# VH-VL binders against Mucin-19 (Muc19): the designs that were tried, part 13

Target 1, 175 residues: Mucin-19 (Muc19), of Mus musculus (Mouse) (q6pze0r851to1025)
Amino acid sequence: STCHVYGEGHFRTFDGESYSFDGLCQYTFLEDYCGQENGTFRILIESVPCCENGLTCSRKVIVTFQDQNIILQDGKVTAVQTAESTDCRERSANLYSIHTVGLYLIVKLLNGIILIWDKYTKVSVILDPSWQNKVCGLCGNNNGDLKDDFTTRHSSVAAGALEFANSWKTSQECS

## First folded at step 22 (VH-VL)

Design ff6 (from ee4 with heavy chain Y107F)
Fold by ESMFold2, fold request of step 23:
Structure ff6 (fold): chain C 175 residues (1-175), chain A 121 residues (1-121), chain B 113 residues (1-113)
Amino acid sequence: as target 1 above (175 residues)
Amino acid sequence: EVQLVQSGAEVKKPGESLKISCKGSGYSFTDYWIGWVRQMPGKGLEWMGIIYPRNSDTRYSPSFQGQVTISADKSISTAYLQWSSLKASDTAMYYCARIEYETWSGFFDYWGQGTLVTVSS
Amino acid sequence: DIVMTQSPDSLAVSLGERATINCKSSQSVLYSDLNKNYLAWYQQKPGQPPKLLIYWASTRESGVPDRFSGSGSGTDFTLTISSLQAEDVAVYYCQQYYSTPYTFGQGTKVEIK
């Protein structure tokens, strides 16, 4: 399954729904929390405007996975610990790998999620079949049903893309 | 319908400058990398370089780095290939082409008609 | 740079017969995490620009006749024309898009015998 966003907020969900949403805030692209405490990751996105034009120049991507905060920004990938580790002395294995293939940076998480970024506006996520019915966010719920692909953060099905997408804003203080 | 229309054939002398164009239509110009491909007479295809029109990020093949300038004007959906000082060895057909964007690929899905550049004393 | 080598350089095939073109890369162009071979085939008819024929090694572009097929993986790839037609007289190029700079094979000319 793949989900992507590009340009001025042109999305295609895992289940194949296409919509446009050019939000100015930070949004949940994909997560497995889905209103619960027991999630393991979040992928957040923000549009970065061009200086000289009214276009989107790139997207910033923030991945929270275990104790890592992986940031895709300014053409590079950086990682920082997001929480205290009880065993910082022990060299733990990297929880992700980074590869450049062609024009793309590819980040593979230990949980099998593959994130593909063109260093600019296009962000793609690939899920293996084990993630079916386990995710939510702007990428939809990956359940094979287009009719509920606009499931909001509050588990209701929105009538349109705008209500759906705005429900995935991470801060209510952003307009 | 996606279309790439190139400027017309050029006959030049060594040492002259030249700028040829490639105008894209029927698609979102700023979302696709545009590349330039050289084909010398009787020879194969050579990947010269690419540009991302949204921000003008350019990547050159090492063989062409410093030899040509690739640029774009997104306001008129046009990419350019430019020489500051032509050499006789620059005589070739030059194609522009669009890199496919629906996936994470690098192949060219649409090609311009070509611009023949002839450089002779 | 990944060097792409085609064989043969030239091929003469009787009308209606099979034509087989090989392409070998100096390094693997398979990205195993995605199970994708970063290889394309182009057709260039006399006096025309190249046209996309096959991508991801084996996927036919829309509008390409069924007689064209691509196969192979890693470093070794094949373009097959199952029943050569007069309009298939062209030069065929493979291209890798695994690593920049992207590179083409030297081309294989296909002619009617």
Scores: ipSAE 0.740, ipTM 0.866, lowest interface PAE 1.1, mean pLDDT 89
Fold by OpenDDE, look of step 22:
Order: sequence, then structure tokens, then C-alpha cells
Structure ff6 (fold): chain C 175 residues (1-175), chain A 121 residues (1-121), chain B 113 residues (1-113)
Amino acid sequence: as target 1 above (175 residues)
Amino acid sequence: EVQLVQSGAEVKKPGESLKISCKGSGYSFTDYWIGWVRQMPGKGLEWMGIIYPRNSDTRYSPSFQGQVTISADKSISTAYLQWSSLKASDTAMYYCARIEYETWSGFFDYWGQGTLVTVSS
Amino acid sequence: DIVMTQSPDSLAVSLGERATINCKSSQSVLYSDLNKNYLAWYQQKPGQPPKLLIYWASTRESGVPDRFSGSGSGTDFTLTISSLQAEDVAVYYCQQYYSTPYTFGQGTKVEIK
């Protein structure tokens, strides 16, 4: 299953729900924490507007996976080692791979998750079936039910896209 | 309905400048790359380059780098191909085409009707 | 740059017979993680712009007759017209979109014998 965001905030969840949301904060695009203390990965997104107008030029993506932070911004990918690891190069080689295919940058995590970025507004995440019912965020909960795709950070079902998306802000101080 | 409409045929002399256009409609112009393809008389298709109208990111084929300029005006959903000084060898049909976007691809799903450029003394 | 080479350059086939066009890339256009071949086929009839026929090596574009099929993987690809029709007279091009610059084959002219 695949989740997408592109343009001025057009989303398509894993379960196929489409909605639009144009926020300027940092949001949880996808994670497996889902209110639990323990998790294995988190993908955050931020819209970067163009300098000349309010049009979205790019989306910054931050992938946290084990002791690695992978940052997609300004058309480039960078990896930041957390303080938990002492050998960044060796660990990185085993935890993820990066490929450029055509116009796209593709990050594949050891857990099988594939992230595709066009270096601008489009971000896609591909999950294998093993991730069913195990994720949450703006991409939904991947449980095959469209009716509960708007499950908020608080485990309630939002009435609309705005409420849903706002619940996934990484900081409530941002509005 | 997705459409790409190109400007009309051009007859020019060597040394003259030229700018031809490609107007997109029926889709979000800023979300799709637009490419230019050259086809000399009786010859095959040549990938010239592409532009992303959202921010005018442009990629050229090495063969056309510095030979032409690709640009776009997203306010009127139009892409351009221009020469500062035409040569007789620039005589060709020029197509604009849209790159498919939904499936992370790079193939052209929609094409303009073409613009014939004739350069002769 | 990835070089695309088609064979043959021209092909004459009788009506109702099979037409086979080959396309070879100088390097693989298969991305294994997605198991996708970044290869497309186009048809260009006289006086017309190219038309997309096949993408991802074997997926037929909407509206394209089922007599057209694409096959192959990696570096070797084939476009097949199972039963050539009069309206199939055209030049056919393969194109890779695995890496920029994207490149076309030199084209194969298909005519009626």
C-alpha cells in the first residue's frame, strides 16, 4: 500500500482516503509509535514555501529510524547520527539505502519501508502488508477501513481533515 | 482534458533569435514536468530537456546544454524553448510533452502537436 | 548516458502477421527495489506527434489495442504487434527514463509488405 502527498497538500492515505490540508507546521506523516512509548520509526514533513509567494516549493522530510536521522531537504539527503551510535558509516550501511532513479530520490529502510521523494512537494511511502494496522499519522492507520482514516493522535476519529491533520502537529505551539 | 498547445510554425534565417511556446491546460501545470523533444527532418526523437514549472528547475541533455534555453511562466501555464542565434541545423520539428507524475515515472503521457522550425538563408 | 538501440531500423510485415521490434539499453533500466523497468514505447504516425503505447516495459496505455504488447527486463525489451493492421504503419520508439538525460532509441519504421 502507498501513501502520497503532493502539491499544495493533497494527501492520499494508505486506505485510499483523499483529503487536502495546507499547514505550515511540522507534522507526523507516518510512524509506528501511535501513542505508545515504544516505536521503531517516524517520518515527519514540513512544507517549505517559495520565497516569492505562498506556493509550496518543497517538503522537508525527516526520517527517524533507530539511531539514524535522515533529512531530505533542498534537493539533497543528509544523514545525522544520533548520540546513541559511535560508528555512523557502518551502521548507516546496514540500516538504509539511498538511490536516485530518474527524477526521484528513494530511501529504503531496513524494515522494508520505501520512501520516494521528488525533491520538491511529492512524498510517497510504500509499506508491505506486514505493516497493516501498525501505523498512524497523516497517512492514516492502514487498516483497510476508510471510515477511520482520520484517527487522530489522541485515538479519536476526527470529523474533518483539518482537525485530523492538526492533531498530528509535532508541536501544539505551532498554528 | 489534458492538452498541450504549441505555437505556430516558424520560418527564420540563420543568426535570428526565436522563442516558441507550449501552453498546458486541463491539469495542474505546476505539478508536472514539461519536456522538449527535437525531431530533425526524417530523423528520430531527441530528448532536449525538461523544466519543472513550480520553481523552474531545468535539466538539459548534454547535447543541448548551452544551445537552447528552456523556461516557463506558470502564471499562464506556458513553457518555452528559445534560441539566441539559430543555425540551419536547428531546422526540425519541436514537441513539448508532459511527464507522467503519479507513478514516479519519466515517460511522456501527453504531447503537443509540434512546432516546425525552418532555418534557411 | 544510457544509449538505446533498436532493431531492426525498418520492418516490412504483411497484414495480419506479427511484427517484433527490439530495444536494448546500454545499462539496466530495472530498479530492483520496486521491480520496475523504466522503459516506454511510443508510436508516431506520419505527420503526427508521438503517442504513448507502453510504459513500465509491459503496461499498455489506456485505449491502446491489445495487439500491442511489451516485454523484457533489464537491458532487453520487445514491442510486439501480434497482428499488424493498416493503421499500425508508423515509426516506433523506445525510451528509458531510468536516468537523466532520458534517451530514445533511433526508431523502427514499420511498413506493410
Scores: ipSAE 0.892, ipTM 0.947, lowest interface PAE 0.5, mean pLDDT 95
Fold by ESMFold2, fold request of step 23:
Structure ff6 (fold): chain C 175 residues (1-175), chain A 121 residues (1-121), chain B 113 residues (1-113)
Amino acid sequence: as target 1 above (175 residues)
Amino acid sequence: EVQLVQSGAEVKKPGESLKISCKGSGYSFTDYWIGWVRQMPGKGLEWMGIIYPRNSDTRYSPSFQGQVTISADKSISTAYLQWSSLKASDTAMYYCARIEYETWSGFFDYWGQGTLVTVSS
Amino acid sequence: DIVMTQSPDSLAVSLGERATINCKSSQSVLYSDLNKNYLAWYQQKPGQPPKLLIYWASTRESGVPDRFSGSGSGTDFTLTISSLQAEDVAVYYCQQYYSTPYTFGQGTKVEIK
């Protein structure tokens, strides 16, 4: 299954729901926490404005996985390790692989999630079937049911995209 | 509904400059790479280069680097191909085409009608 | 650069018969993590722009007749027209989109014999 965002916030969820939301904050694109503390990853996304006009020029993507932040920004992928590491040298090669294919930068995570980024506004995530019913965020819940794709962070079903998407802010101080 | 409409045929002399256009409509112009493809008379298709109109990121085939300029004006949804000094060997059909965006591909899903450029005598 | 080589350069086929066009790439265009071959086929009729037929090596574009099929993987690909019709007289091109610059095959002209 595939979720993507592009342009000025045009989303398509794993279950095929399309909506537009051009938020200026950081949001949970996809995670497996879903209101619990026992998750294994988060994929966060934020729009990066152009200098002129405030249009979206790019998207920054932050992946938290195995106590590392894998950051897609400024056309490149970097890893920032948390203070919990005991090794002098991090073993980032065990966490993900990066390939450039055509115009896209493709990151495959150790957990099988494939993240595809055009280095600009388009971010896509591909999940294999093992992730069915295990995820939440702006990409929806991947359960095959369009009626609950707008499930908020608080487990309620929003009537519209604005309420749904704003519930996935990572900081409520952002407006 | 998606359309790429190119400027009309051109008859030019060697040494003259030329700028041909490709206007996109029916889609979000800044979200798609636009490419230019040359087809010399009786010959196959040649990928010349592409531009991302949102920021004008431009990529050329090595054979065309420095030989033409690809540009875009996103305010009027138009891409351009231009020569500062035409040669007789520039006589060809020139197509603009849009790179598919629904997936992570690089194939052209929509093509312009073509602009015939004739450079002679 | 990935060189795309088509064979034959031209072929003549009787109406209703099978036409087979081969395309070879100088490098694999399969990305194994996605299990996708970055290969497209285009049809260009006389006096017209090219038209997309097949992408990802075997997926037909919307509105393309079922008689067109694509197959192959890695470096070797085939476009098959199972029952040639008069309107299928055209030049056919393969294109890789695995690595920039993208490249086309030299084309295969299909005619009625």
Scores: ipSAE 0.753, ipTM 0.876, lowest interface PAE 1.1, mean pLDDT 89
Fold by ESMFold2, look of step 22:
Structure ff6 (fold): chain C 175 residues (1-175), chain A 121 residues (1-121), chain B 113 residues (1-113)
Amino acid sequence: as target 1 above (175 residues)
Amino acid sequence: EVQLVQSGAEVKKPGESLKISCKGSGYSFTDYWIGWVRQMPGKGLEWMGIIYPRNSDTRYSPSFQGQVTISADKSISTAYLQWSSLKASDTAMYYCARIEYETWSGFFDYWGQGTLVTVSS
Amino acid sequence: DIVMTQSPDSLAVSLGERATINCKSSQSVLYSDLNKNYLAWYQQKPGQPPKLLIYWASTRESGVPDRFSGSGSGTDFTLTISSLQAEDVAVYYCQQYYSTPYTFGQGTKVEIK
């Protein structure tokens, strides 16, 4: 299944719901925490505006996976450790592979999630069937049912995209 | 509904400059790469290069690098192909085309009608 | 650069018979992590721009008749017209989009025998 965002916040969820939302904060694109503390990853997005014309120039993507942040920004992919660690396994393993195919950077995570970025506004995520019913966020819940794709961070089903998308903001201090 | 409308045929002499246009309509112009394709008389298709109108990121085939300029004016949804000094060998049909954007592809889903450029002494 | 080579350069086929066009790339256009071949086929009739037929090597574009099919993987690809119709007389091009610069095959002209 595939989720994407492009342009001025045009989303398509894993289950095929399309909506528009271009907030100025950081939002959860998808994660597997979903109200629990035992999740394994988060993918966060931020829209980066163009100076002087109000358009979105690009998107910054932050992947939190195995005690590291993998950052897609300025046409590059980098990794930054999120906390001090004494676990040698964290230092000896690559968390991802990167390939350039055509006009896109493709990042494959160790957990099999594939992230595709055009270096600008378009971000796509591909999940295999093992992730069915295991994710939440702006990409929806990947359960094959369009009726509950607008499930908020607090497990309610929003009536519209604005309420749904704002519930996935990562900081209440941003407005 | 998606349309790419190109400027009309041109008859020029060697050494003259030329700028031909491709106007997109029926879609979000800044979200799609636009490419230019040359077809010399009786010959096949040649990928010349592409431009991303949102920021003017431009990629050329090596055969055309430095030979033409690809540009865009997103305020009027128009892409351009231009020569500073035409040669007789520039005689060809020139197509603009849009790169599909719903996935992560690079194929052309919509094409302009073509602009015939004739360069003769 | 990835060179795309089509064969034959021209092909004459009786109405209702099968037409087969081959396209070979100088390197693989398969991205194995997505299991996708970055290959498209176009049809160009005289006086017209090219028209997309097939993408991802085997997926028909909307509105393309089912007599058109694409097959192959990696470096070797085939466009098949299972039962040639009069309106299928055209030049056919393959194109890779795996690596820039994108490149076309030289074209295959299909005519009625």
Scores: ipSAE 0.753, ipTM 0.874, lowest interface PAE 1.1, mean pLDDT 89

Design ff6 (from ee4 with heavy chain Y107F)
Fold by OpenDDE, fold request of step 23:
Structure ff6 (fold): chain C 175 residues (1-175), chain A 121 residues (1-121), chain B 113 residues (1-113)
Amino acid sequence: as target 1 above (175 residues)
Amino acid sequence: EVQLVQSGAEVKKPGESLKISCKGSGYSFTDYWIGWVRQMPGKGLEWMGIIYPRNSDTRYSPSFQGQVTISADKSISTAYLQWSSLKASDTAMYYCARIEYETWSGFFDYWGQGTLVTVSS
Amino acid sequence: DIVMTQSPDSLAVSLGERATINCKSSQSVLYSDLNKNYLAWYQQKPGQPPKLLIYWASTRESGVPDRFSGSGSGTDFTLTISSLQAEDVAVYYCQQYYSTPYTFGQGTKVEIK
């Protein structure tokens, strides 16, 4: 299953729900924490507007996976080991792979998650079936039911896209 | 309906400048790369380059780098291909085409009707 | 640049017979993590722009007849017309979109025998 966002905030969840949202905060695009402490990954997105006409120029993507922060920004992918990590840097090399295919950057995590970025506005995440009902965020919960795709950070179902998306702000102070 | 409409046929002399256009409609112009493909008379297709109208990011084939300029005006959903100084060897059909976007590909899903450029003394 | 080479350059086939066009890339156009071949086929009839026929090596574009099929992986690809029809007379091109520039094959002209 695939979730994506592109352009001025056009989203399609794993279960096929489409909605539009153009917030300027940092949002949880996808994670497996979902209110628990035993999560393993988190994907955050931030829109970067252009100076012209308020058009979105790019989306910054931050992937936290184990002891790695993978940052997609300015057409590049960079990785930073977290300060809390005591593991050898050599081990980190096996946690993810980065490939350039055509116009796109593709990040594959050791857990099988694939992230595709066009270096601008479009971001996709591909999950294998093993991730059913194990994720949350702007991409929905991937449970096969699009009716509850707007499940908020608080485990409620939002009535609309705005409420849903705002619930996934990493900081509620951002407006 | 997605459409790419190109400007009309051109007859030029060597040394003249030329700018042909490709107008997109029926889709979000700023979200799709537009490419130019050259086809010389009786020859095959040649990938010239592409442009992302959103920010005018442009990629050229090495064989066309510096030979032509690809540009876009997103305000009017139009892409351009231009020459500063035409050569007889520039005589060809030029197609603009949209790169498919939804599936993270690079193939051309929609094509313009083509612009015939004839350069002769 | 990835070089695309088609074979044959021209093909004459009787109506109702199978037409087979091959395309080879100088480098693999398979991205293994997605198991996708970044290869497309186009049909160009006389006086017309190219038309997308096959993408991802084997997926038919909408509206393309079932008699057209694409196969292959890595560096070797094939376009097959199971039963050639009169309207299939055209030049066919393969194209890789694995890396820029997205190069085309030289084309294969298909005619009726």
Scores: ipSAE 0.903, ipTM 0.954, lowest interface PAE 0.5, mean pLDDT 95
Fold by OpenDDE, fold request of step 23:
Structure ff6 (fold): chain C 175 residues (1-175), chain A 121 residues (1-121), chain B 113 residues (1-113)
Amino acid sequence: as target 1 above (175 residues)
Amino acid sequence: EVQLVQSGAEVKKPGESLKISCKGSGYSFTDYWIGWVRQMPGKGLEWMGIIYPRNSDTRYSPSFQGQVTISADKSISTAYLQWSSLKASDTAMYYCARIEYETWSGFFDYWGQGTLVTVSS
Amino acid sequence: DIVMTQSPDSLAVSLGERATINCKSSQSVLYSDLNKNYLAWYQQKPGQPPKLLIYWASTRESGVPDRFSGSGSGTDFTLTISSLQAEDVAVYYCQQYYSTPYTFGQGTKVEIK
């Protein structure tokens, strides 16, 4: 299953629901926490506007996985160890791989999740079938049902894209 | 329907400048890379370079770096290929083409009709 | 740069017979994690722009006859026309899009014997 966002905020969930949203806050694109404390990964996205009004230049992507932060911004990937992490750099190097194929940057996590970034507005995440019903965020819940793709952070189904997307802001103070 | 329409044939002299165009329609122009391909008379296809119209990020083949300039005007969905000083060896057919976007590829799925550039004294 | 080399440079085949074109890349164009070969084939008829035939080494573009097929992986690829038709007379090009510049093969001219 594949989820993606591109352009001015065109989303397609794992279950195939399409919607548009162009918020300027930080949002949970995909995670497996879903209101629980025993999550293993989180992918956050932030839109970076151009100087021109109404045009998105890029999306910053932050991947949190096993005490590592992988940051995709400004056309490059950087890895930052979290302050609480006790892992050595060598051990962390085995947690993910980074490849450049053509114009794109591909990050593969140890858990099999693949993230593709065009260094600008387009981000895709590929999940194997083992992640069915185990994720949440702007990408939906990957349960095979389009009707509940707009499941909010509060486990309710939003009536529209705006309500849905706003529920996945990492900070409710951001407007 | 996706279309790439190129400007008409050009007949120029050595030393002259030239700018040819490629207008895209039927799709979101700012979301797809546009490439230029040279084909000299009776020869094969040569990958010249590509441009991302959204921010004008441009990539050149080393053999064409500094020889031509690729640009784009996203307001009119148009990409350009230009020379500051043409040479006789620039005589060729020039194609613009769109790079496929949906599957994270790099192949050209749509092509312009080509612009013939003839440079002779 | 990845160098693409086609063989043969020219091929004459009788109508209804099989035409086989080979393409070799100087480096592998296979990305293992996605199991995809970043290789395309184009057809160019006289006086026309190139037309996409095959992408991802073996996937036919919509509208392309099933007599066209692509195969191979890594560094060795093949375009096959199972039964050559008169309208298949053209120059065929392979192209890698694994790394920029996205280089083309030198082309193979297919003619009727």
Scores: ipSAE 0.903, ipTM 0.954, lowest interface PAE 0.5, mean pLDDT 95

